# VH-VL binders against 4-hydroxy-tetrahydrodipicolinate reductase (dapB), part 43

Target 1, 258 residues: 4-hydroxy-tetrahydrodipicolinate reductase (dapB), of Thermomicrobium roseum (b9ky70)
Amino acid sequence: MLRLALTGVTGRMGRAVLELAASAPDIQLVCGLIRPARDPHEVAAQLPAPLALTSRVAELVQGADVVVDFSHPAVTVAVAEAAAHAGIPLVSGTTGLSEHDQAVILRAAQHVPVVQAANFSLGIALLHWLLPELVARLPTWDVELIERHHRHKRDAPSGTALALARTLLAAREPAPSPLVYGRGPGTAPRQPGEVGIHAVRAGGEVGRHTVLLATDDEAIEVTHWVQSRRAYAQGALEAARRLIGRPPGLYSLQDLVT
Below, E stands for the ipSAE of ESMFold2; O stands for the ipSAE of OpenDDE; V2 stands for 0.75 times the mean of E and O plus 0.25 times the DockQ between their complexes.

## First folded at step 19 (VH-VL; framework fv_narsoplimab)

Design s6 (from q4 with heavy chain G104D; at its last look DockQ between E and O 0.82; V2 from the best seeds 0.00; counts 0 for: pae E 2.1 > 2)
Fold by ESMFold2, look of step 19:
Structure s6 (fold): chain C 258 residues (1-258), chain A 122 residues (1-122), chain B 106 residues (1-106)
Amino acid sequence: as target 1 above (258 residues)
Amino acid sequence: QVTLKESGPVLVKPTETLTLTCTVSGFSLSTWGMGVSWIRQPPGKALEWLAHIFSDDEKSYRTSLKSRLTISKDTSKNQVVLTMTNMDPVDTATYYCARIPESDWEDAFDIWGQGTLVTVSS
Amino acid sequence: QPVLTQPPSLSVSPGQTASITCSGEKLGDKYAYWYQQKPGQSPVLVMYQDSRRPSGIPERFSGSNSGNTATLTISGTQAMDEADYYCQAWDSSTAVFGGGTKLTVL
């Protein structure tokens, strides 16, 4: 039984992880972190599952096999230090860490296994392994990347799309031309070796990424889509499972799924 | 630069309702995890916490005074308001507002206003 | 409501170490916070979460918290350190202050 401690329990990701962990037969929730200025009983009443709460990071990690963190950089830094001193692995999805904060995470990773990722989709992590294999075997095929997100997404292309595009470019040896963003008026035709990247903003979809590999006569599409934000929480829990027993180090999610 | 400023000074009669406004600058009252607290200090006496409000509208009040206190915020005006009913001469004090930082964990009163004197006399 | 007890005063010579205590039942299970207040001024945070020092507070300020007692320690005490010092802790969602300690530097 995997004893799990959790931060950010009132946030969107923390609630999703808590809900999934509570229903997982191989996981026992042992503790969650709460700010000192809030009543543990009142906070516990609003959680989707029962959870003992503490404001002390040393107590948080006590008796845990792994800590899962989706919170604020100040919390992440404190939890990383506590986890390292207690010999407890850390899974963190917190973003916005400064260079100083990141140095603390790296120091913690000298003592315990740490997984750090901005995107906990197992499927996307696996695509970073799969797509180079496809591109290497299809070196003359055209490659295009299409991503689709809800109408309110503020960045384009998505960070996931940019990372996938870089993986595709790196796999296409020799070094490729720059990314081509869309096909605007007066552009065309396609030049050999381009990787096109296209951003669609419509509806309420959480995220969809399609890599198109094509010739004049046939095509392959590889599509990953996120049906709900639970996919990220599920990925964090799976990362927690796979991190157990690994040597100290800083791991990516890709390291754990390949 | 982060600043907090209390309205006042105020003279109030016994039994009247006190309304104090804390105007903040350099940070947003809507920032997740951010809080503002009211703390008073009677002349020559210790600090006494009264209430706080966080960005998600979670509120807490000093238990002995909770029937007399109301805290609220107006994010568009960058203001936090404390209302205290049934004022008594014993409530004469300097009233401070103070920030609770956004980390959702540190929970110090890290920046304080200059304070405002509230005098309750007949 | 829990009570945080501080000595009402403490005198120290310049250059010596001042140790200001704050006592409360199981205070070591909570975080301790410390504020400095000079006459006519607002309090200033000088220590938080037991031993963390805010930016701008001299290294000669340090803190500890275990058992029933938190301690603010000022080494190499200077005349400018003369002030009232308040400890604070959280009791669930409410803040509790100690009675304050007047530090005199003779």
Scores: ipSAE 0.534, ipTM 0.817, lowest interface PAE 2.1, mean pLDDT 90
Fold by OpenDDE, look of step 19:
Structure s6 (fold): chain C 258 residues (1-258), chain A 122 residues (1-122), chain B 106 residues (1-106)
Amino acid sequence: as target 1 above (258 residues)
Amino acid sequence: QVTLKESGPVLVKPTETLTLTCTVSGFSLSTWGMGVSWIRQPPGKALEWLAHIFSDDEKSYRTSLKSRLTISKDTSKNQVVLTMTNMDPVDTATYYCARIPESDWEDAFDIWGQGTLVTVSS
Amino acid sequence: QPVLTQPPSLSVSPGQTASITCSGEKLGDKYAYWYQQKPGQSPVLVMYQDSRRPSGIPERFSGSNSGNTATLTISGTQAMDEADYYCQAWDSSTAVFGGGTKLTVL
């Protein structure tokens, strides 16, 4: 049984991971991290599942086989150091890390296996594997990327879309023209070698990404969409499972699923 | 620059209610994880924690004074307010507000106001 | 409510090491914080989470926590270090301060 420690237990992803882990027969939740100024009893009462809580990072990692982190950068840094000292792997989905913070994570990765991702969708991770295979074998086909998200998403294109675009561009030989962000008056028709990226904001879409490969006569669409954030929690737990036993290093989710 | 400043009456009569305001600058009380506490210190005595409020409006009070204390915040004004009822001469003290930051999950009182002396006397 | 106990006073000569203790029930399982207060001034954080120094605090300040006792250590004590020192911990969303230690530099 995988003994799991968890940070960010009161956050959206932390709660999702907690709920999913609580129902997983192969996972034992051993400890969650809270702020020292919080009442552990009150926090516990608000959690979707029972979990022992501590405010001490050293205690958090004690007795755990892996730490899953969806918290604040300051916590991530502390947890990374503690994990490295304890010799246990780290799964981190915390974003907003500074260069200094990232350096701490890299140091930790010299001692323990660490997986770091902004998106823990297994589907997206597999797309990063699949898309280069397609694009490399279809060098003359037009390539476009379309992402769709809810109306409130501020970043456009999404980070995921940009990451996929980078993957597509890297797979092209020779190197394609620079990425084209949408098209408007005066920007058409499409030029040879272009890769377009388009962002749609509407409704309540959690996240949809489509890569279009097309000729004049046929086309392929590869589409991934998320129905709930539970998918990310599932990915995080799967990452935790697969990270066990791996040598020290910084891994992507793709590294673990391919 | 982050600052906290206490304001309110410096003289209160016994049995009256004390209302103190902590005006913060350099950060927002709406920032997730931010917190502000009130701490007092009688002349020549030790620090005594009174109450705390988080950005999510969770509140905590010193148990022995809970019935007398109310802490609240106005994010639009960046102010935290403490009310203490039934004041007594024993409540004479310098009252401080202090911050625990969002960026530092350590929950230390990293920045303090200058404090305001409140004297309870007839 | 939990109680943190400090020695009321401590005297050291310049250059000597000062050790201020703070004892409390289950303090070994909690983080300790330390504040310095000079006469007529507000408290200043000098140590957090047992042994971590805030920016601007001299390296001569160090902290530890073991066996329900936290210790603030000042190596090479200077005249400017003369002050009251308070330990603090969190317990069930309540902050608890020690009684304070007056450090005199002779």
Scores: ipSAE 0.687, ipTM 0.856, lowest interface PAE 0.7, mean pLDDT 94
ESMFold2 (binder alone), look of step 19: mean pLDDT 91; pTM 0.944

## First folded at step 20 (VH-VL; framework fv_narsoplimab)

Design t1 (from q4 with heavy chain E106Q; at its last look DockQ between E and O 0.82; V2 from the best seeds 0.76)
Fold by OpenDDE, look of step 20:
Structure t1 (fold): chain C 258 residues (1-258), chain A 122 residues (1-122), chain B 106 residues (1-106)
Amino acid sequence: as target 1 above (258 residues)
Amino acid sequence: QVTLKESGPVLVKPTETLTLTCTVSGFSLSTWGMGVSWIRQPPGKALEWLAHIFSDDEKSYRTSLKSRLTISKDTSKNQVVLTMTNMDPVDTATYYCARIPESGWQDAFDIWGQGTLVTVSS
Amino acid sequence: QPVLTQPPSLSVSPGQTASITCSGEKLGDKYAYWYQQKPGQSPVLVMYQDSRRPSGIPERFSGSNSGNTATLTISGTQAMDEADYYCQAWDSSTAVFGGGTKLTVL
């Protein structure tokens, strides 16, 4: 039984992880972190599953085999230190860390295994592995990235798409031309070495990413899509499972799935 | 620069209602994790917490004064308002507003206003 | 509401160590905060979450919390450290302050 401590329990991801973990037979939820100024009884009443709550980070990690963090940078830093001190691994999906914050994470990673990711989709993690393998072996093929999200998503292209694009560019030999963001009047046809990135906003799509590799005669499409955000919680829990027993270090989700 | 400034009447008659306004600058009351408390201090006495409001509009009050206190915020004006009914001379104090930062999990009162002395007298 | 108890006053000579205690039921299970207040001034945060020092606070200030007692320690006490010190904790969603300790530097 994997004893799991959780931060960000009232947040979207924290709640998703909590709900999923509560139904997982191999996971025992041991403690959740709340901010000191919150009422633990009120917070508990809002959670999707029962969870003992504490405001003290030292207590959070006590008795846990792993801590999963989807909170704020300040909390992440404190949790990282506590995890390192307790000798337990850390799974963190918290974003917006400063250089200083990251340094603390790195220091913690010298003592315990830490996995840090902005996106805990196992599928996306595997794409970061798969795409370089494809692109490196198909250096003359045209490469385009198309992402599709719901109509209300403000960022375009998505962060995930940009990350995938960076992965693609890094795998090209020689280095390709800068990214082309969409194409409009006067921007076509495609030039040699281009990598296009396109954002579609429509309907209620949670997230779909397609990488197209093509010649005049054949093509490969690699498509990943999320049917529910539960996939990210699944990825976080899987990361927690796989992080156990690993040597100290900072791992990507890709490191754990490849 | 982050500042909080208390404003309101400095003299209140017994049984009247006190309305104090805390005007904040350098940060937004809508920022996730942010909060503002009212804290008072009678002359020569200890600090006494009165009420708190989070950016998500969750509120808390001192239990003994809950029936007399109302805290609210106007994010568009960057103001937090405290209303205290049925004032009594015993309520004479310097009233402070103080924030807890967005880094949120410290939950310390890291920045205070200068305070405003409110005297309750007939 | 929970009660935090502080000694009303403490005197130390310059250069000596001052220890201000704050006791409360189950305080050991909560974070303690400390504020310094000089005459005619607003309180200033000097310690948060038991032992964490805000930026700008001298290193001679330290904090601990165990056994339902939080302690603010000032090593090498200076004349400028003369002030009232208040401990504070959260109980549920309620902030609670101690009665304050007047620190005199002789």
Scores: ipSAE 0.752, ipTM 0.895, lowest interface PAE 0.6, mean pLDDT 95
Fold by ESMFold2, look of step 20:
Structure t1 (fold): chain C 258 residues (1-258), chain A 122 residues (1-122), chain B 106 residues (1-106)
Amino acid sequence: as target 1 above (258 residues)
Amino acid sequence: QVTLKESGPVLVKPTETLTLTCTVSGFSLSTWGMGVSWIRQPPGKALEWLAHIFSDDEKSYRTSLKSRLTISKDTSKNQVVLTMTNMDPVDTATYYCARIPESGWQDAFDIWGQGTLVTVSS
Amino acid sequence: QPVLTQPPSLSVSPGQTASITCSGEKLGDKYAYWYQQKPGQSPVLVMYQDSRRPSGIPERFSGSNSGNTATLTISGTQAMDEADYYCQAWDSSTAVFGGGTKLTVL
């Protein structure tokens, strides 16, 4: 039975992790972090599952086998220090850490296993492992990446798409692999080794990424889509499971799924 | 650069309702975890916390004054508003607004406005 | 509402260590916060969550909190440290301030 402590319990990701952990037969929720300025009894009553709450990071990590963190850099740094001191693995999806903050995480990783990821989709992590294998065996095939997100997404291409594109480009040798953003009016014919990247904005879809590998005569499409943001919470819990028993170190989610 | 500035009447008659506005700059009132608090200080006396509001509209009030206080925010105007009913000469004080940082955990009053003196005439 | 008790005043000589206490029932189970206020000025945060120093606050300021007592410590006290100091803690969703300590540097 894996005893899990959680930060960010009132946030979207924290609530999602809490819901999934509460229904997981191998996980026991033992503590959550709450801001000092809120009544722990009032907050606990609003959570989708029972959870003891504390505002002190030392208490949070005490009695836990792993801490799952989706919060703010100031919280992440404090939790990383407390987890390292207590010998407790850390799963963190917090973004926006400064270089100073990141140095604290690296020091914690000298003492405990730590995983950091901006995206806890296991499927995307596996694509980072799988796609280089496909590309390396198919070095002359055309490679294109199409991503689809809801109409309100502001950034294009998505961060996931840019990361997948970098993975695809790094796997291509010996040809130069220019990244081509869309094909607008006046676009020249495809050049050898190009990786095209295309952003679709429509409807309410959470996220879909298709990698197309093609020749004149055949094609392979690898598609990952997210039905709900629960996929990220599921990935965080799986990362927590896979960190148990690992040597101290800083892991990516990809490290854990390969 | 984060700043807060209090504004409102400097003189209030007993029994009237005081409305104070805190105008903020350099941060968004909608950022998760962010909050604004009102604290007062009678002349020559200690600080007294009154109320706070967080970005998700969660609010808290000093227990002894809860029936007299209302706090709200207007993100389009970068303002947090405190209303205090039934003013009395004992409520004469400098009124401050202060930020609660966006971390959702530190919960210090890390940046304060300059304060505005409100006098309640007898 | 719980009470945070501070001594009303404290005097130290320049260069000495000032220790300003804040007492409350089981205060060590909560975080303590400290604010400095000079005459005619707004309070300034000088310590948060027991022992964390905000940017711009000199390293001679430190803090601790255990049992029923939080302490703000100023080592190598300077004339510019002369001010009122307030502790603060959270009681559930409400904030509580101590009565303040006037630090005199003579």
Scores: ipSAE 0.729, ipTM 0.888, lowest interface PAE 1.0, mean pLDDT 92
ESMFold2 (binder alone), look of step 20: mean pLDDT 91; pTM 0.940

Design t2 (from q4 with heavy chain E106L; at its last look DockQ between E and O 0.75; V2 from the best seeds 0.71)
Fold by ESMFold2, look of step 20:
Order: sequence, then structure tokens, then C-alpha cells
Structure t2 (fold): chain C 258 residues (1-258), chain A 122 residues (1-122), chain B 106 residues (1-106)
Amino acid sequence: as target 1 above (258 residues)
Amino acid sequence: QVTLKESGPVLVKPTETLTLTCTVSGFSLSTWGMGVSWIRQPPGKALEWLAHIFSDDEKSYRTSLKSRLTISKDTSKNQVVLTMTNMDPVDTATYYCARIPESGWLDAFDIWGQGTLVTVSS
Amino acid sequence: QPVLTQPPSLSVSPGQTASITCSGEKLGDKYAYWYQQKPGQSPVLVMYQDSRRPSGIPERFSGSNSGNTATLTISGTQAMDEADYYCQAWDSSTAVFGGGTKLTVL
């Protein structure tokens, strides 16, 4: 039985993790972190499952086997120090840490296992491992990346698409591989070695990424889609499970799935 | 650059309602976890917290003044408004607004406005 | 409503250590916050969550909180540290300030 403590309990990720953990037979929710300026009873009433609440990080980590953190850099660094002192692993999805903040995390990682990731999709983490293997074995195949997101997404290509593109390009080094952003009017026919990135904005999908590897005669498509934010929460819980028993160190999510 | 600025009347008659506006700059009132508080200080006296509002519209008021206070925000105007009814000469004070930072846990008043003196007299 | 009690005043010589106390029922179970206020100025946060120092506050400021008492400590006290100091804590969803301590550096 994995005893789990959680930060960011009122946030979207925190609520998703709490909901999934509450229904997981191998996980026991032991404590959540709340802000000092809120009434614990009032906050607990809003949560999708019962959870003991504290505003003190030392109390948060007491009796926990792992802390899952989706919050703010100030919280993350305090929790990392407390987790290191208590000898328990940390799973953190908090972004925006300063260089100073990151130094605190690195020091904590000298004493306990820590995983940091901006994206807790296990599937995307595995693609960063899998796609280089495919490209290395198929160095002359055409490579294209198509991503699809809901109509309201402002950035294009998506951050996930750009990260996957970087992985694909790195796997094709040293050969130059120019990125082509869409193939609109006036663009030349595809040239050998180009990697096209195509952004679709329609409907309400959370995110879909297809990598196409092709020749004249055959093709492979690898598609990852996210149906709900629950995928990220599931990934965080799985990271928590896989971090148990690992030596102290700073891990990526990819380190845990490969 | 983060700033808060209080504005409103400098003189209020007893029994009137005070309305104070805190105009914020350099941050958004919709940023998750952030809040704005009103704190007052009678001349030569201690600080007294009055109320706060968070980005999700959660509000809290000083218990002894709860029936007289209303706090609200307008995110499109970057403004937080405090209304205090039935003003009395003992309510003469400098009124500050202050930020509660976006961490969702720090809960300090990390940046304060310059304050505005409100005098209640006939 | 809980009460946070501070001594009304404290005097120290330059270079000495000033220790400003804040007392309240089970205050060590809560976080303590400290604000410095110079005459005619707005308060400035100098310590949060017992012992954490905001950016720009010198290392000679430190804090502690246990039992019923939080303490703000200024080592190597300088003339510029002369000010009123207020402690603050949260009681559920409301903030409570201490009465303030006037620090005089002579």
C-alpha cells in the first residue's frame, strides 16, 4: 500500500490525482496541502474524496511514502526540502522554477528519488524513447508530424509537437533536416530530409500527435492522443509507483518508463 | 513591475458608506492562487486586517466587521473594491490594499499599496 | 478571535542583536509572518512562514516559531532597521496582526 501526500489539491491536476488515487486499490491518500488562508473543513468539503489537510509541509510528508506535487515553485521547493528530510520520494509537475529553485530540487535529489516533468503523459514520455529507435533504423524514410487540438488552442505547433520534432531531428543527426511548418500555397514540393509539422485546430480534442514515417511503398504511423486530463494524473500516479525503491537521483518521466 | 494603488474619498461623514478601489498593475486578478487584501491602520495604531478576495472569488472578512464590509473584484478593470457601511469617526485610518501572491500557499502580504487616508468626521 | 501579543517597544545598540517576540495560543502550529514599517511608509514583508526571507531582505534577518512564540531576530542591527515591526498569522480564513513593536536603534 502506497501512502500518498498531495499538493495543489484544489487545482485541476490535484483534483484529478486525488480522484484517481481514491479509487486505486494500491494507494492510500494520507494528507493534502492547503493554503494557510483557507479553512481546512471548507476546502475538504470541495474535494472529490476525503483527505486530511494541513498547511505545514512537515505534517504533509509525515507518514507518506511519496509526495505528488502540482503547485507553484515556492511550494515545490518547500516540499522538496521536507521530503528529503523525511526520506521520501517526490513527484513534481510544477513548472516555472528559477535556477535557485532548481538548485534546491537537485540538493533534495541527492537524498531521495525525485521525478520532474512538465508533461506526465506516459505515452508521450515513451514516444521520446521509441521514435529515435524507429528513425535510426529508417534513416531515409520521410518523416512528418501532424498534431490536432481544439479550436481554442492559441499556440501552433503545440509544445508537445515541438518537443517531438526536436526528438525526431536529433535522431536524424548529423544529416540536416529542415523543419517545414505546413505546406501552404507557394511552397516547393517536398525535398528529401524535410520534416513537416502540421497543426490542425478544430473541435474539442485535448491533443493528438501523429508521426508518419513513409516511403513510396509503405508507411508507419504512430499516434498518441489525450482524451482527458486524467491521462496526466494517471501518469503522475504511475511515476509515484515506479519511483519507490529507486536510488536517490533526479529522474525524468522518460527515465521511469524506459 | 507589480503595483497596487488605493483610491477613494479622503473625507467621509459619519453613517456614510465608504467605497475604496484598489487598482493593480503588473499582475492579473485572474491568476490562480493570488489574492488582494484590505488592511487599515488608524493614526499611530496597529495594522488591522479587514478582508481579502482570491482569484476564484473566495472571500473572507474580519469577524467583528463582517456585517459592514463587502469586497469584490473586476478582473477586466484590474480593480478590487471594498465597501464599508455606517462609517464612524473610529474608522479614521490609512487604508491599504496588499497582494497575496499566486503561490496558493505562501499567503503573505508581499506587496502593499501606498495607502490612502480616510477621515471620518462631520 | 486569537490575539497576537508583541512587546510595545525594544531598544538595541547598533551592531547588537534585536529579538522581537510574537506570542499567541499555539502559534507554533501556524505560520508567522513579519512586516517592517517605517514612519510614513507602507509595511514591507521581511519574513514569511516562520523563517523564510523574501528576496531583498538581508541575511541578518531571521525567524523562528515554536510553541506559543514566534521570534524575528535581527543580528548586527543597523540604524536603518529602526521601524515598527508587526507579526501576523492566519486563523482559519482570517488574518490577525500583532500590536506592533517599535524598534529603536540608539
Scores: ipSAE 0.636, ipTM 0.852, lowest interface PAE 1.3, mean pLDDT 91
Fold by OpenDDE, look of step 20:
Structure t2 (fold): chain C 258 residues (1-258), chain A 122 residues (1-122), chain B 106 residues (1-106)
Amino acid sequence: as target 1 above (258 residues)
Amino acid sequence: QVTLKESGPVLVKPTETLTLTCTVSGFSLSTWGMGVSWIRQPPGKALEWLAHIFSDDEKSYRTSLKSRLTISKDTSKNQVVLTMTNMDPVDTATYYCARIPESGWLDAFDIWGQGTLVTVSS
Amino acid sequence: QPVLTQPPSLSVSPGQTASITCSGEKLGDKYAYWYQQKPGQSPVLVMYQDSRRPSGIPERFSGSNSGNTATLTISGTQAMDEADYYCQAWDSSTAVFGGGTKLTVL
């Protein structure tokens, strides 16, 4: 039984992880972190599953085999230190860390295994592995990236799309031309070596990313899509499972699935 | 620079309602994790917490004064308002507003206003 | 509502160590905060979450919390440290302050 501690329990990801973990037979939820100024009884009543709550980080990690973090940078830093002190692994999906914050995470990673990711989709993690393999073996093929999200998504292209684009560019030799963001009047035809990235906003799509590799005669599409945000929670829990027993270090989700 | 400034009447008659406004600058009341409390201090006495409001509009009150207190915020004006009914001379105090920072999980009152002395007298 | 108890006053000579205690039910299970207040001024945060110093607070200030007692320790106490000190904790979304300790540097 994997004893799991959780931060960000009131957040979207924290709640998703909590709900999924509560139904997982191999996971025992031992403690959740709340901020000191919150009422633990009120918070508990709003959670999707029962969970003992504490405001003390040291207590959070006590009795846990792993801590999963989807909170705020300030909390992440404290949790990282506590995890390192307690000798337990850290799974963190918290974004917006400063350089200083990241340094603390790195220091913690010298003592315990830490996995840090902005996106805990196992599919996306594997895509980062797969794309370089394809691109390296098809150096003359045109490469385009198309992402589709719901109509309300503000960032375009998505962060995930940009990350995938960077992975594609890094795999190209020689270095490709800069990314082309969409195409409009006067921006066509495609130039040799360029990589296009396109953002579609429509409907309620949670997230879909397609990488197109093409010649005049044939093409490959690699498509990943999320049907439920629960996929990210699944990825986080899987990361927690796989992180157990690993040596100290900072791992990507890709490191754990490939 | 982050600042909080209390404003309102400095003299209130018994049984009247006190309305104080805390105007914040240098940060947004809508920022995740942010919160503002009202804290008072009678002359020569200890600090007394009155009410708190989070950025998500969740509120808490001192139990003994809950029926008399109302805290609210206007994010467009970056103001937090405290209303206290049925004022009594015993409520004479310096009233402070203080914030918990954007790193709200620390939940420390890291910045305080200068305070405003409110005297309740006939 | 929980009560935090502080000694009303404490006197130390310059250079000596001052220890201000704050006791409360289950305080050991909560974070303690400390504020310094000089006459005519607003309180200033000097310690948060038991033992963490805000930026600008001298290293001679330290804090601990165990056994339902939080302690603010000032090593090498200076004249400028003379002030009222208040402990504070959160309990069920309620902030609670101690009665305050007047620290005199003789």
Scores: ipSAE 0.746, ipTM 0.890, lowest interface PAE 0.6, mean pLDDT 95
ESMFold2 (binder alone), look of step 20: mean pLDDT 92; pTM 0.946

